VHH binders against Leucine-rich repeat-containing protein 39 (lrrc39). Designs and how they scored, part 6

Target 1, 343 residues: Leucine-rich repeat-containing protein 39 (lrrc39), of Danio rerio (Zebrafish) (Brachydanio rerio) (f1r6i3)
Amino acid sequence: MTGVTVCCGTVNSIKALWETRIKKTKDDLKKEKEQKDRRAVGRLTGAWEDRIILAKLKEKIVTEEGRVILRIEKEEWKTLPPALVQLSQIQEWQLHRIGLQRIPRFISSFQSLIVLDLSRNSVTEIPKEIGKLTRLRELLLSYNRVSYVPEELGCCENLEKLELAMNRDLDELPTQLSNLKKLSHLDLSMNQFTTIPDCVVNLPSLEWLDMGSNILETLPDNIHRMEKLHTLWLPRNELEYLPDNISRMKSLDTLVLSKNKLRDIPPLMEGMSNLRFVNFRDNPLTYDVTLPDLNEDVEEEENDREMFGREFMNFYIQEARKRGSQNFTSVLNVMLEGVSETA

## First folded at step 5 (VHH; framework vhh_8h5u_2)

Design s51 (from g4 with I52V)
Fold by ESMFold2-Fast, scan of step 5:
Structure s51 (fold): chain B 343 residues (1-343), chain A 123 residues (1-123)
Amino acid sequence: as target 1 above (343 residues)
Amino acid sequence: EVQVVESGGGLVQPGGSLRLSCAASGFTFSRYSYAMAWYRQAPGNQHERVAVITSGGSTNYPDSVKGRFTISRDNAKNTGYLQMNSLKSEDTAVYYCAARYWGEGYRPEYDYWGQGTQVTVSS
């Protein structure tokens, strides 16, 4: 035998192990109690604050013409509290100029919502949950910071009015917006659109379109697909010409083209008998055309009617035709006279 | 003082390439505050927009240059670029850079134009 190792536990080692176990059990019990106390206090505090917030929101609810409206004025709300979901019967949000930075994802709980006015805020994103609002008729998001429109907005089948003016980074729309079969009013002015999106051209019920103050250089050749369009506002773009098919827009009553780069007017526009208001002011049209002095107030005529109105448009088209024909005939006559006299 | 300055113009042979640069100074551009565009003008012609790039990166080109010209931007340098490939004699023009700014309450129009840089496509 080379040393049989008998493990003799010392009394001190056994005592130390026992003391360690007692301490651990005591510490565990203390931690459990502290956690329970913290959870209870946190729960009570949160419930109380939710009740206060909900009471404040209830004070902002008004009923007008049978419509339940949440109206917030002269207050700053960067975000909307989740407690708002308890008021899901609201049919209209009037929340302009409140400093709102986001549309909450719980917006999907507001299935009674008909009008969502969030204009003049700081909203950067429209959440995909917007597509759950199947009763929504008006979405007003002008003067925000929206750079992207989700395809789920195309699921808002009752949408009649969409305003997205002055969302400085907005330059395109998803193709699914063509699913908005009831959309009659669309404001995309003061954005960065380089073209009228094809989904806009394919909107079957569109009556009013503003795309002024964008960066449009041309209009699409299929613009005539907008068969119900009555009003087209395109001031302050870079349009150099108009497609001939604009003359096929049979419903067009108002056409504003001021402050573009137009050099001519399509002759086929002379046939646009429904066009009552047309504005060509501040365009570099090729021919200087002044309407003949009619028995009109001279100051009004000189100030308000220069390059304005269907009568101006028709007279310009007629004059351009005459001047173009005369120039061609003059060149042809010079050639013919040269051949006949020298041959 | 606000300035937009073009560079990179010159003489190039038909089928050649040039890269134009547009440096903006005297103002602070944010990532989402402006669009940049390139225009050209040959003698006897009107100004023609040959490329535009939005703050979101969307681009647009007329048929005359589509597939040959590419616009890009570097927001950290406040600089825009026009890569011009397969150059033709018809591309001979003075090329101008323009920047349109969308500031708070500002009505967007092209605010800032450079003085132009000459591009000549010739043997």
Scores: ipSAE 0.468, ipTM 0.784, lowest interface PAE 2.1, mean pLDDT 83

Design s52 (from g4 with I52L)
Fold by ESMFold2-Fast, scan of step 5:
Structure s52 (fold): chain B 343 residues (1-343), chain A 123 residues (1-123)
Amino acid sequence: as target 1 above (343 residues)
Amino acid sequence: EVQVVESGGGLVQPGGSLRLSCAASGFTFSRYSYAMAWYRQAPGNQHERVALITSGGSTNYPDSVKGRFTISRDNAKNTGYLQMNSLKSEDTAVYYCAARYWGEGYRPEYDYWGQGTQVTVSS
């Protein structure tokens, strides 16, 4: 195959053969797609049926605040008819909870699309044709069955919001998503991610990230590359520690780490001056610490505030430092006394 | 009712191999997506996750077992496996299987844990 190292002439010959095969395969795939699209149209409708379907779809189009919206509510549409292509001027699809099983390949014809809300359906696949939607700003696919994100999604260069919460089998993202230079909001919660993908860490405009209810055991050492990140939601993971470089996330305002396996808080986090909301609740932290002045009148309120807030975080760090120092001194004194006593 | 049962533990010499099995019942993969993980605990130590496999097939291992342990799954049998090779005395522990599932239309409800199976590596 291509990996074989041969002389210059035979290398060029092999390259030409594989280029021909690749082109033929691409051409065959294009022909197959065209044939499938033609068969689908022929199978479902004649011209009069297309007119009826279009009339039904046109009545579901609304214009709100200058945006042309296709809104379907309280109806089951497992597939979208090819006749819909005649309404390609639509700028937003609001197709929440309609039982949709497939995003049609003809989605590429909807180049005016700005918002695709397909949440709470049964979509199993994002077609590569999604990459043709260069005006798309929001893609909402939470509560579907997507197991794979195509690299072509990285071509949606105006994408600002991507929601893929609760897609069951989703455990990775293609590296090409790092091309989404305007992406500011990303929801990957309730999936099966074991790491925060490198492509996510390298998103230059990301401000809001939810990866709660995944299977994260560690955070990447380069997490500080998310320089604009203001909100990080990581509840209900399996995090055992936080990297020291989390302290370098200068924009971080909100950090939710409840229901993890954290045994400690990095001391460098004491320097996180922009951090206003931090939640460490339900973690097996090594030291049991409480604020010195408790509100005796509202015991429940004080309990609700336990392991929450920057004041708790700073107090914990200070107490852990004191207790660690005392323990070290005690161990050292025991060792020194032991040496003296055994002399 | 979903339940998880481990098997395959035992006594093995250093350098030997063991294959642990984790049988899940009460559901089918097509109705529920689930991840499977193997944890171990030796006396005096905290629980350590030694292998994870997602429903998509992605795997994860800590450095302590990487290259020696392999996790796999058979969705038709609703069974997960942990193949342990080149076993060391440090691998002696009770091994637990855990399964987390995603039901249709809802968040993961909870993790199912087995009762554990003892692995002892000793000459």
Scores: ipSAE 0.474, ipTM 0.778, lowest interface PAE 2.4, mean pLDDT 83

Design s53 (from g4 with I52F)
Fold by ESMFold2-Fast, scan of step 5:
Structure s53 (fold): chain B 343 residues (1-343), chain A 123 residues (1-123)
Amino acid sequence: as target 1 above (343 residues)
Amino acid sequence: EVQVVESGGGLVQPGGSLRLSCAASGFTFSRYSYAMAWYRQAPGNQHERVAFITSGGSTNYPDSVKGRFTISRDNAKNTGYLQMNSLKSEDTAVYYCAARYWGEGYRPEYDYWGQGTQVTVSS
């Protein structure tokens, strides 16, 4: 004996419910339009505008892989309305290329935020309220107009990825950023940095760093403190030399130094056995060297590998050592001949 | 679509000439971002490199085509070229253009190979 729940709905009952909902929606929209057209009632107009904006934002919410996402595409939103706080359960904001000018201070209400993608907007300020987002794992603010980063960002203790590439006047970071114990990915490329900040060097979990297209003249002597760093991108800077301690970066697999002002390669780098990809292209290296034993039929051609690869790096170091030794011997011989001449 | 597309292949008589073009689309082509090469494959053979040009414009050729083939590039038009003169029957193959990203770091995911263009040298 099994009891069965009988559905009391018929096609006519379902149709009646849909017709009632359609009519209610049409009536509500008509009333809202009439309120909008009334100029004498500013308070009711404001409440109505918030309701319409909130309804529009609700249409932008999707759930993917169990994550509640606010996604806005191909629309212009210079600011986000305070009514948005009613949707504080959102876990991800995908708001790239919407013309956003300001991150709202009410962002602190979004305690469930895990990903904040505001790339390719016109944001000039990161509000201190960002530090209230303790669940945040990814902050993507590349291609904005951010000139400084608030110290409160250091309170986002679950942050794993920070992208700040191409921000007009960004040239420094707060020391508190070193509190980001889980940060593994940092993109600071295309900014105005003259040095790698100490707080970056002190990040204990950093694996990937891009500081290409800045104004770096030197690398810090304590660069080896980044023990987990496997990828370091530094193309298009003003680097004239590398510190010897770069050779102590045991996890470093990828090192990009193209388009700098390097005249030499530290000899100690010959011992960097974990370095698989290194690029020295477009640097004024003192010695012209060509790798021997490259075959014209090899897919990795000699010219394609010019100033690229660990094999090039090691060969250059060895040749620089040989040519330096020969020059020293020549100087010594000239001195000895000079002594013989003066005797 | 991000791709490299060859054009200019065809049937030519021995002693004739052909100019192959390699059009890059969907990415910025800079003298410092891509080296370019031309490879050929005849039935039953592995790919053979016939021309190479560095990001800086330096060229290299195997003895089999040296003096007959000329590789060039126009960075402003995102195109590479292979001028083939004094063609021989043994030049008959499918010709492939390859572009390799080297300008701002090693990015093998940005290496591009075309689908090939047939060159037939026959009377």
Scores: ipSAE 0.000, ipTM 0.137, lowest interface PAE 15.5, mean pLDDT 79

Design s54 (from g4 with I52Y)
Fold by ESMFold2-Fast, scan of step 5:
Structure s54 (fold): chain B 343 residues (1-343), chain A 123 residues (1-123)
Amino acid sequence: as target 1 above (343 residues)
Amino acid sequence: EVQVVESGGGLVQPGGSLRLSCAASGFTFSRYSYAMAWYRQAPGNQHERVAYITSGGSTNYPDSVKGRFTISRDNAKNTGYLQMNSLKSEDTAVYYCAARYWGEGYRPEYDYWGQGTQVTVSS
């Protein structure tokens, strides 16, 4: 090679190194600007989406009879966004069948809530924050996946209606539910209860109880403590007998016992003068006793309203006596003693 | 197809112990999917439920067996158990396992029953 090529090679190498450094610095600055611009656009997009979600929720708010209602229909919402807290003056949530998976813990911010209807969703947990809703009158959670009820629900002192039907794994309630002094309506049907919980028996204002389609084998001996109960629905359980103290439930008007395992009717029930509607259909009663209007062909299995009330019950009790019922003499003595006490 | 099969029955002396097993197939035992019960029928007597366990693990027993019988479940093995201690001649019966599955149709299904396993307490 020529000496010019060797000497010029070193100078060209230095120039190439300098040009490479300048290019790398410019490329790095360009990449940094692009990343900064991308972050700015991402932040604007997120803020805009939050604004759209809040606007969409505001469109779902209606005012009816002076009540502010959040109503979502025919739309899927698996969770409720935190932005909803800006609308904390809502008094009623009507969120039936929207695919909701969770009651948000920020529910505690909704101090004005009177009705919470979350039926036919996929809710697995009632958060402890529910206990902060001291104005709540109705909690509707039927057809969900709730397996336990938090003790803090007992702090909802104004609760009048609680519906927990078809939560399939629910088998107990916290003792603190007995603090619900205004609770008049309780639906625990289609769950896994093996007994009526003591906290339910001790509810002082309870008027309506449905525990149908559970696994009740017996009713508690202290059932008569439910002094205001006028409607008791217990179809599709495993009840083999009724306690004598059921006869002491003076307010009881409606008693549905269809599709149980009852072999007899307590003779003391003959004295239940307030009992207008009683249904003993599909029980293995010991004595064959039928009345003219008894329907046995079950075309409308969901409507038992055409059966005889106390007339069937009283007739069965009287026939059981004729056929040697062991309890008949005690019933007659109690009835005679009752007349003496009330006269 | 759903099947429930009992095992562990046999002849035992008074005061002895037996453990009955109830193996389920055609569905998976899950803490959120089933409840199970043990029923018995003694010769000349009516059917009675002797143990119940919910999907949450809560148990229930009649006074006749309370303190002597224990129901349990193993969800991983899809199997339920009835541990019977201090057996009496009155415990002689055919023991049936029943499983109740809560379907996603939001309605309880009818109980699935096994064919039964004989327990004889000899004197």
Scores: ipSAE 0.024, ipTM 0.454, lowest interface PAE 7.6, mean pLDDT 80

Design s55 (from g4 with A37S)
Fold by ESMFold2-Fast, scan of step 5:
Structure s55 (fold): chain B 343 residues (1-343), chain A 123 residues (1-123)
Amino acid sequence: as target 1 above (343 residues)
Amino acid sequence: EVQVVESGGGLVQPGGSLRLSCAASGFTFSRYSYAMSWYRQAPGNQHERVAIITSGGSTNYPDSVKGRFTISRDNAKNTGYLQMNSLKSEDTAVYYCAARYWGEGYRPEYDYWGQGTQVTVSS
């Protein structure tokens, strides 16, 4: 035993324990006060930093044609500071190519926002708070990493333009987007869509749709519900046929179908009198047909113009009909000859 | 070497089931956005896509197989699957797996097709 001679009674042990607890409590309270004082200094320093950040952001505000714009260029801003809420009168954010990783949830404070341009950033999520922006007319999120669109975007009832091109994992849209009654322009190109979503087909004011470079094999049978659509861009998909109801799209004047797997052109498309520009280039169409006027051209450009225009489309339809009729007549004659010879 | 290889084909009786596997090598599902598809081709029939699953998990099927076929993917194993139930004689075909690259943009030169696996539904 080293240094221990006699154990004291329980009463002395309890008294020593009480004195130890009192001292520890006083030391803990002193430590807590010091930590609290440090937090107070930290809060004051943070407030000062917020003031500096806000001043820098104010320097980036410009007024052009009566619109208050926040424009950030050639700088990295992975996140936007909450202090920005003090500038809630801003009507447009031009924040492309700044390395932005998220749309702040305090975006809901910007009730005056008309244009939100966040293209060419690293945004992975559109927050549900986007739905509070009832004055928003344009949402530009092309070249980001958005994998889904919140149903609350359907609450942006003044939205006229939505660009979501080149978002690596985007393959669907919420049904609530059909509530965007003013949406006239939609870019969903370079994504992973396997079909044109029903909510897109149900957009009553849609005039321009780009779904090029997706994985579309078919177009929906109810595509004709897009009564105001005048421009449809569908190049670089896997379309093998077009539904007959495409011929009922009375407003359609531009249809780009290049680099698909189309083997035929619906004969009813011959009645599409408003169709001014149509492109069937690089499709495995069953019949090899060329326009007589094009045959007089002797340039590589002749090949680039082949399968372009309503004149080509109508000529192809007519030739396919003639060749199909000739084949049917030949089959019918063989059948009739067989019957006649056996009679 | 970059490739996709199908397995699991064979002879099965009508009403039976088969699970096809599509093993990818030389690229990673979890690192890049790949859509995985199954196509089939039978003599006298048109080539058709019977299933697709996107990198986000959305699936699509033609009416001919809807409710009977289920496509899935295991990104950790770099493998796609096609579960085929209630098989019919009309399902007899060579089944092909395809991986479509989306990465930092669509790159058709990185689309990969397998050699195919035979499925025969017969007594």
Scores: ipSAE 0.049, ipTM 0.568, lowest interface PAE 6.8, mean pLDDT 82

Design s56 (from g4 with A37N)
Fold by ESMFold2-Fast, scan of step 5:
Structure s56 (fold): chain B 343 residues (1-343), chain A 123 residues (1-123)
Amino acid sequence: as target 1 above (343 residues)
Amino acid sequence: EVQVVESGGGLVQPGGSLRLSCAASGFTFSRYSYAMNWYRQAPGNQHERVAIITSGGSTNYPDSVKGRFTISRDNAKNTGYLQMNSLKSEDTAVYYCAARYWGEGYRPEYDYWGQGTQVTVSS
């Protein structure tokens, strides 16, 4: 066998080398083709998915009262896709209760946006890009998890309504919010505010403020700077007294102070001729004062409370003054009698 | 069920320091929004709040204790603290921990109170 093995061995060695190179070249070409095919399929799939998402979003656009509205109902959208930027003409987002976790930074592309309703979601952050929405009139973020408001929100110069009720960790606002010269409605209820922020007191156009269910112990002495405020809702706080300057709030017609810790009513409030409705229910007021028995047919206790709040306030102030005067007179009489007995 | 339990009270000399602890159960600091408050009550007086810390970390103090008292929390231990420095005789009171929770089943207008811990500042 060695003669056949030597001749066939040499041929087989050359053949093995060529077979190895052919195999490697075929394997390399196969891998390159598979990578190209995978990239092509990936690109095709991505473009197709983007078109499907965009088509789905277009179906959710409604025009009502001349406004282009994006409305999503009964669906979960934890994030909004970047493809949404192609629909930047939208004037209103109605995206409540969709499980939204973040406001996209590309929100700045929506220059036509007038109303942003993202209430009852899981939003934790308002992006600084919100400040680019100079046409925005209403920002509704109640029942979210916002702990911080960016100073850039102060750049939304047309903002008229801001709702941030029940954001749980929210306890302060940036000073730049005082730049919101058109803001007339502010809801900060059910948060962790320990004071009414100075920027809120300095809002020049504010007409309606709700800070109920916070942790307010006092109202700021400069509260009278809110010259246009007609409605102030402060129920379920920890207020123990009211500042005398509350009597200087010339526009105030509605004041709700129920379920606080108030022990007194400032006597100067008797001069608040514009105060139409005031509620002092469920406060530990020092004097037990009952309104005179009135012949009135009332079906609901709440209706009775609302009708008689100002009359109760004035009557309480008058009775507290009267009782104070009687006590002083009694002390003087006791002193005079004591001197007479010893003399 | 939300419970808070205070500890760390005692007798201390004027100028001394004490650290009060408030251990919470039934709610976790890392999972739920909360505000932790320290109140005090001296005999014949009303409750007054001496410190607050929010879940976001903001703190507030009345002028009577500002710069002397520091409120803090340890989320891993589910415990809040009140560090009291430069104590005065006027600081003598029963100190209460109160927690307010913003979560499912809890209304943000209600506090969950502990039993209190006595602090006496006297020579």
Scores: ipSAE 0.043, ipTM 0.529, lowest interface PAE 7.0, mean pLDDT 82

Design s57 (from g4 with R31S N60R)
Fold by ESMFold2-Fast, scan of step 5:
Structure s57 (fold): chain B 343 residues (1-343), chain A 123 residues (1-123)
Amino acid sequence: as target 1 above (343 residues)
Amino acid sequence: EVQVVESGGGLVQPGGSLRLSCAASGFTFSSYSYAMAWYRQAPGNQHERVAIITSGGSTRYPDSVKGRFTISRDNAKNTGYLQMNSLKSEDTAVYYCAARYWGEGYRPEYDYWGQGTQVTVSS
């Protein structure tokens, strides 16, 4: 026998452990009931919130000229709620300037969608699910943060208009975009393109192209493959010359080349009789030429019209040819006179 | 104060190599969209762009340097580079770094030019 006091301590320890276990079991049961109650309340409030959101979205639906349109203006929606899928019959989204950060993957449910206007938002990614929108005719994503275009956009075979202006990191397009056989309007201005992509040159229906405010140094030699292109806007690039094949663009009526680094105009452009509007302003052209009739019609406030028009282009080409021949003859005469003087 | 500063220029013999660096200060490449380019100018010649790299990593070179020069960028170091190999006497010029910023209201002209670094290729 060793110590009656040791046995008494053991009994008190067992009683304390037992009371602790009972309390823990009661606390655990209470927590479980509170979680069940919170889930039940959460389900009810969540269902009510979904009904409220859906009601607000329904109020933003307008039917105009037989088209079902979702229009959100002057409100912030960083994301679109999943409840929106219940309205999958919508044909047009007008969601510009709402602070939208992502195009939801459930966009694939909106197979009736014809126009998707998400311009002036904060969208960073076009999801591959965009390719499921085979009825889509217009995709407007200008003034976003898109750095990559998925190849699945090439599956939008009815696309007629694509606007991607001012998507600061965008510097290339997937080759699959050449599958957009109906694309007539393409805006790639204010991006980081160093060349006009081959897939763009291969678009058979393209009529209007804006690639102004990029970093283009040259135009592709096969630019004439864009046989239907009537408008080409290339201001504020770094173009130093134009390829001869630009003269073969028979549909071209508007060509904007202002604020480039052009030193000359290709002589073959003199044959571009369909070119109605051409702008060479703010280029370091080699020869300073002035049209004879311009001085009577142009006041100093309208000098911004100089280096403009097909008449200017043709006159420059003709004068450059004449002055080039004259200068060559003058150089030869100076060299010959120098030899004669020293001999 | 926002600026770009070139370094790494010097005298090298034909066939030699130089690595130019362009350090940006007052802004960061990782926080903003920038295209970076290298230009050169020899006495009596106009400025020539010898390399460009976009924020996405696309590069372009003129035929005069293609295969000999390589442009790269390290956004974490806020620095751009031009690796110049197989140097020729014709490569003698002042080399300039230019950075184009794509900010709100930006007009797409090069906003930031360095003062240049001299490269001399001679025997």
Scores: ipSAE 0.315, ipTM 0.702, lowest interface PAE 3.5, mean pLDDT 83

Design s58 (from g4 with P62A)
Fold by ESMFold2-Fast, scan of step 5:
Structure s58 (fold): chain B 343 residues (1-343), chain A 123 residues (1-123)
Amino acid sequence: as target 1 above (343 residues)
Amino acid sequence: EVQVVESGGGLVQPGGSLRLSCAASGFTFSRYSYAMAWYRQAPGNQHERVAIITSGGSTNYADSVKGRFTISRDNAKNTGYLQMNSLKSEDTAVYYCAARYWGEGYRPEYDYWGQGTQVTVSS
């Protein structure tokens, strides 16, 4: 419209209408202020923030093959919020490479937890509360900063796999780990172990052990107590000799000893009929021995035979015995005043 | 860059004591994990690792020195020590400090050896 015409109303009627409108806007403003104050108080208490965090965590839960999994990828979580306890039915944590600095003490609330994968984080401590996870089957903590394993880990009686590779300051394990009667897989590689711990030797179900890239100078005389051990990886240590009792490890299939300081191979190892894969490469063995009948069907197979394989091991033992006998015969001949006789 | 230097060797009578020191340089303890070890070599003998101490403080000793030698470290000073008590003529050797490091570019071998310090136990 080009103009507004004022109606011929009474002054009192117009005044009453505007007073009603002013009252309503004042009431609306009060309601808005009250709502705004309530929202501000909620944020100050942190309750609103906790609800948002919990919602984000719920979005990261997936169910795969009947297992409830918390999976966090491509995000940084230095710590896990206490609100996570509301999701205690989770059976698996897949939290690798998230920058995690601490395993929360409330981990004890996750009684359904079967797999805990925290590899490639910055974890410095395993809390004693880990021992409450009696259903736990796999604990994966490789590539962290763990320097100490609590004795309470021995209470995880269903543990089948423990991986602690590359924790750099880790040098010992508590004796209580021998209580892990179902542990079949143990990775302690790239740490600072100077010996294979007695608790490891006493694990009754251990099938696979990696202690490569440690500072082992010797293997324990009771190594044969690991009756079920099929795979033993010990590359890049400082081993100078092997105990004769290694020959009593009847289940041993794979033995990796490359890059040690071995000068000899125990002759009793010739009797290790189950040993299919053995690697002696990069050791200062006394005798330079090469297998005479190399298979040339595959060039790679031929290369794998250099200081590798049971055939090499047996041939080395036989040649060492032969050359040692020749030296003894020479000494014997001198003692017999130059008589050319063999022992 | 990384180097180790031994000190504290000398002549001592049987039953006496010596403390060897190993000063390490070229790194920071907040950045690197490392183990320190003492080796000895005497004429006619093989190189022997007499003691080792890890980043976590775990120690291991050769049977010949157990109960007589104590290895320790001071992380603030980047220094390792070997306290040698009840010394015997058989302990006469050149003592070497070695350091193994875990960090960027470092391999799991004793990369850093000192020049050695002579310990002579003689009447």
Scores: ipSAE 0.436, ipTM 0.763, lowest interface PAE 2.3, mean pLDDT 82

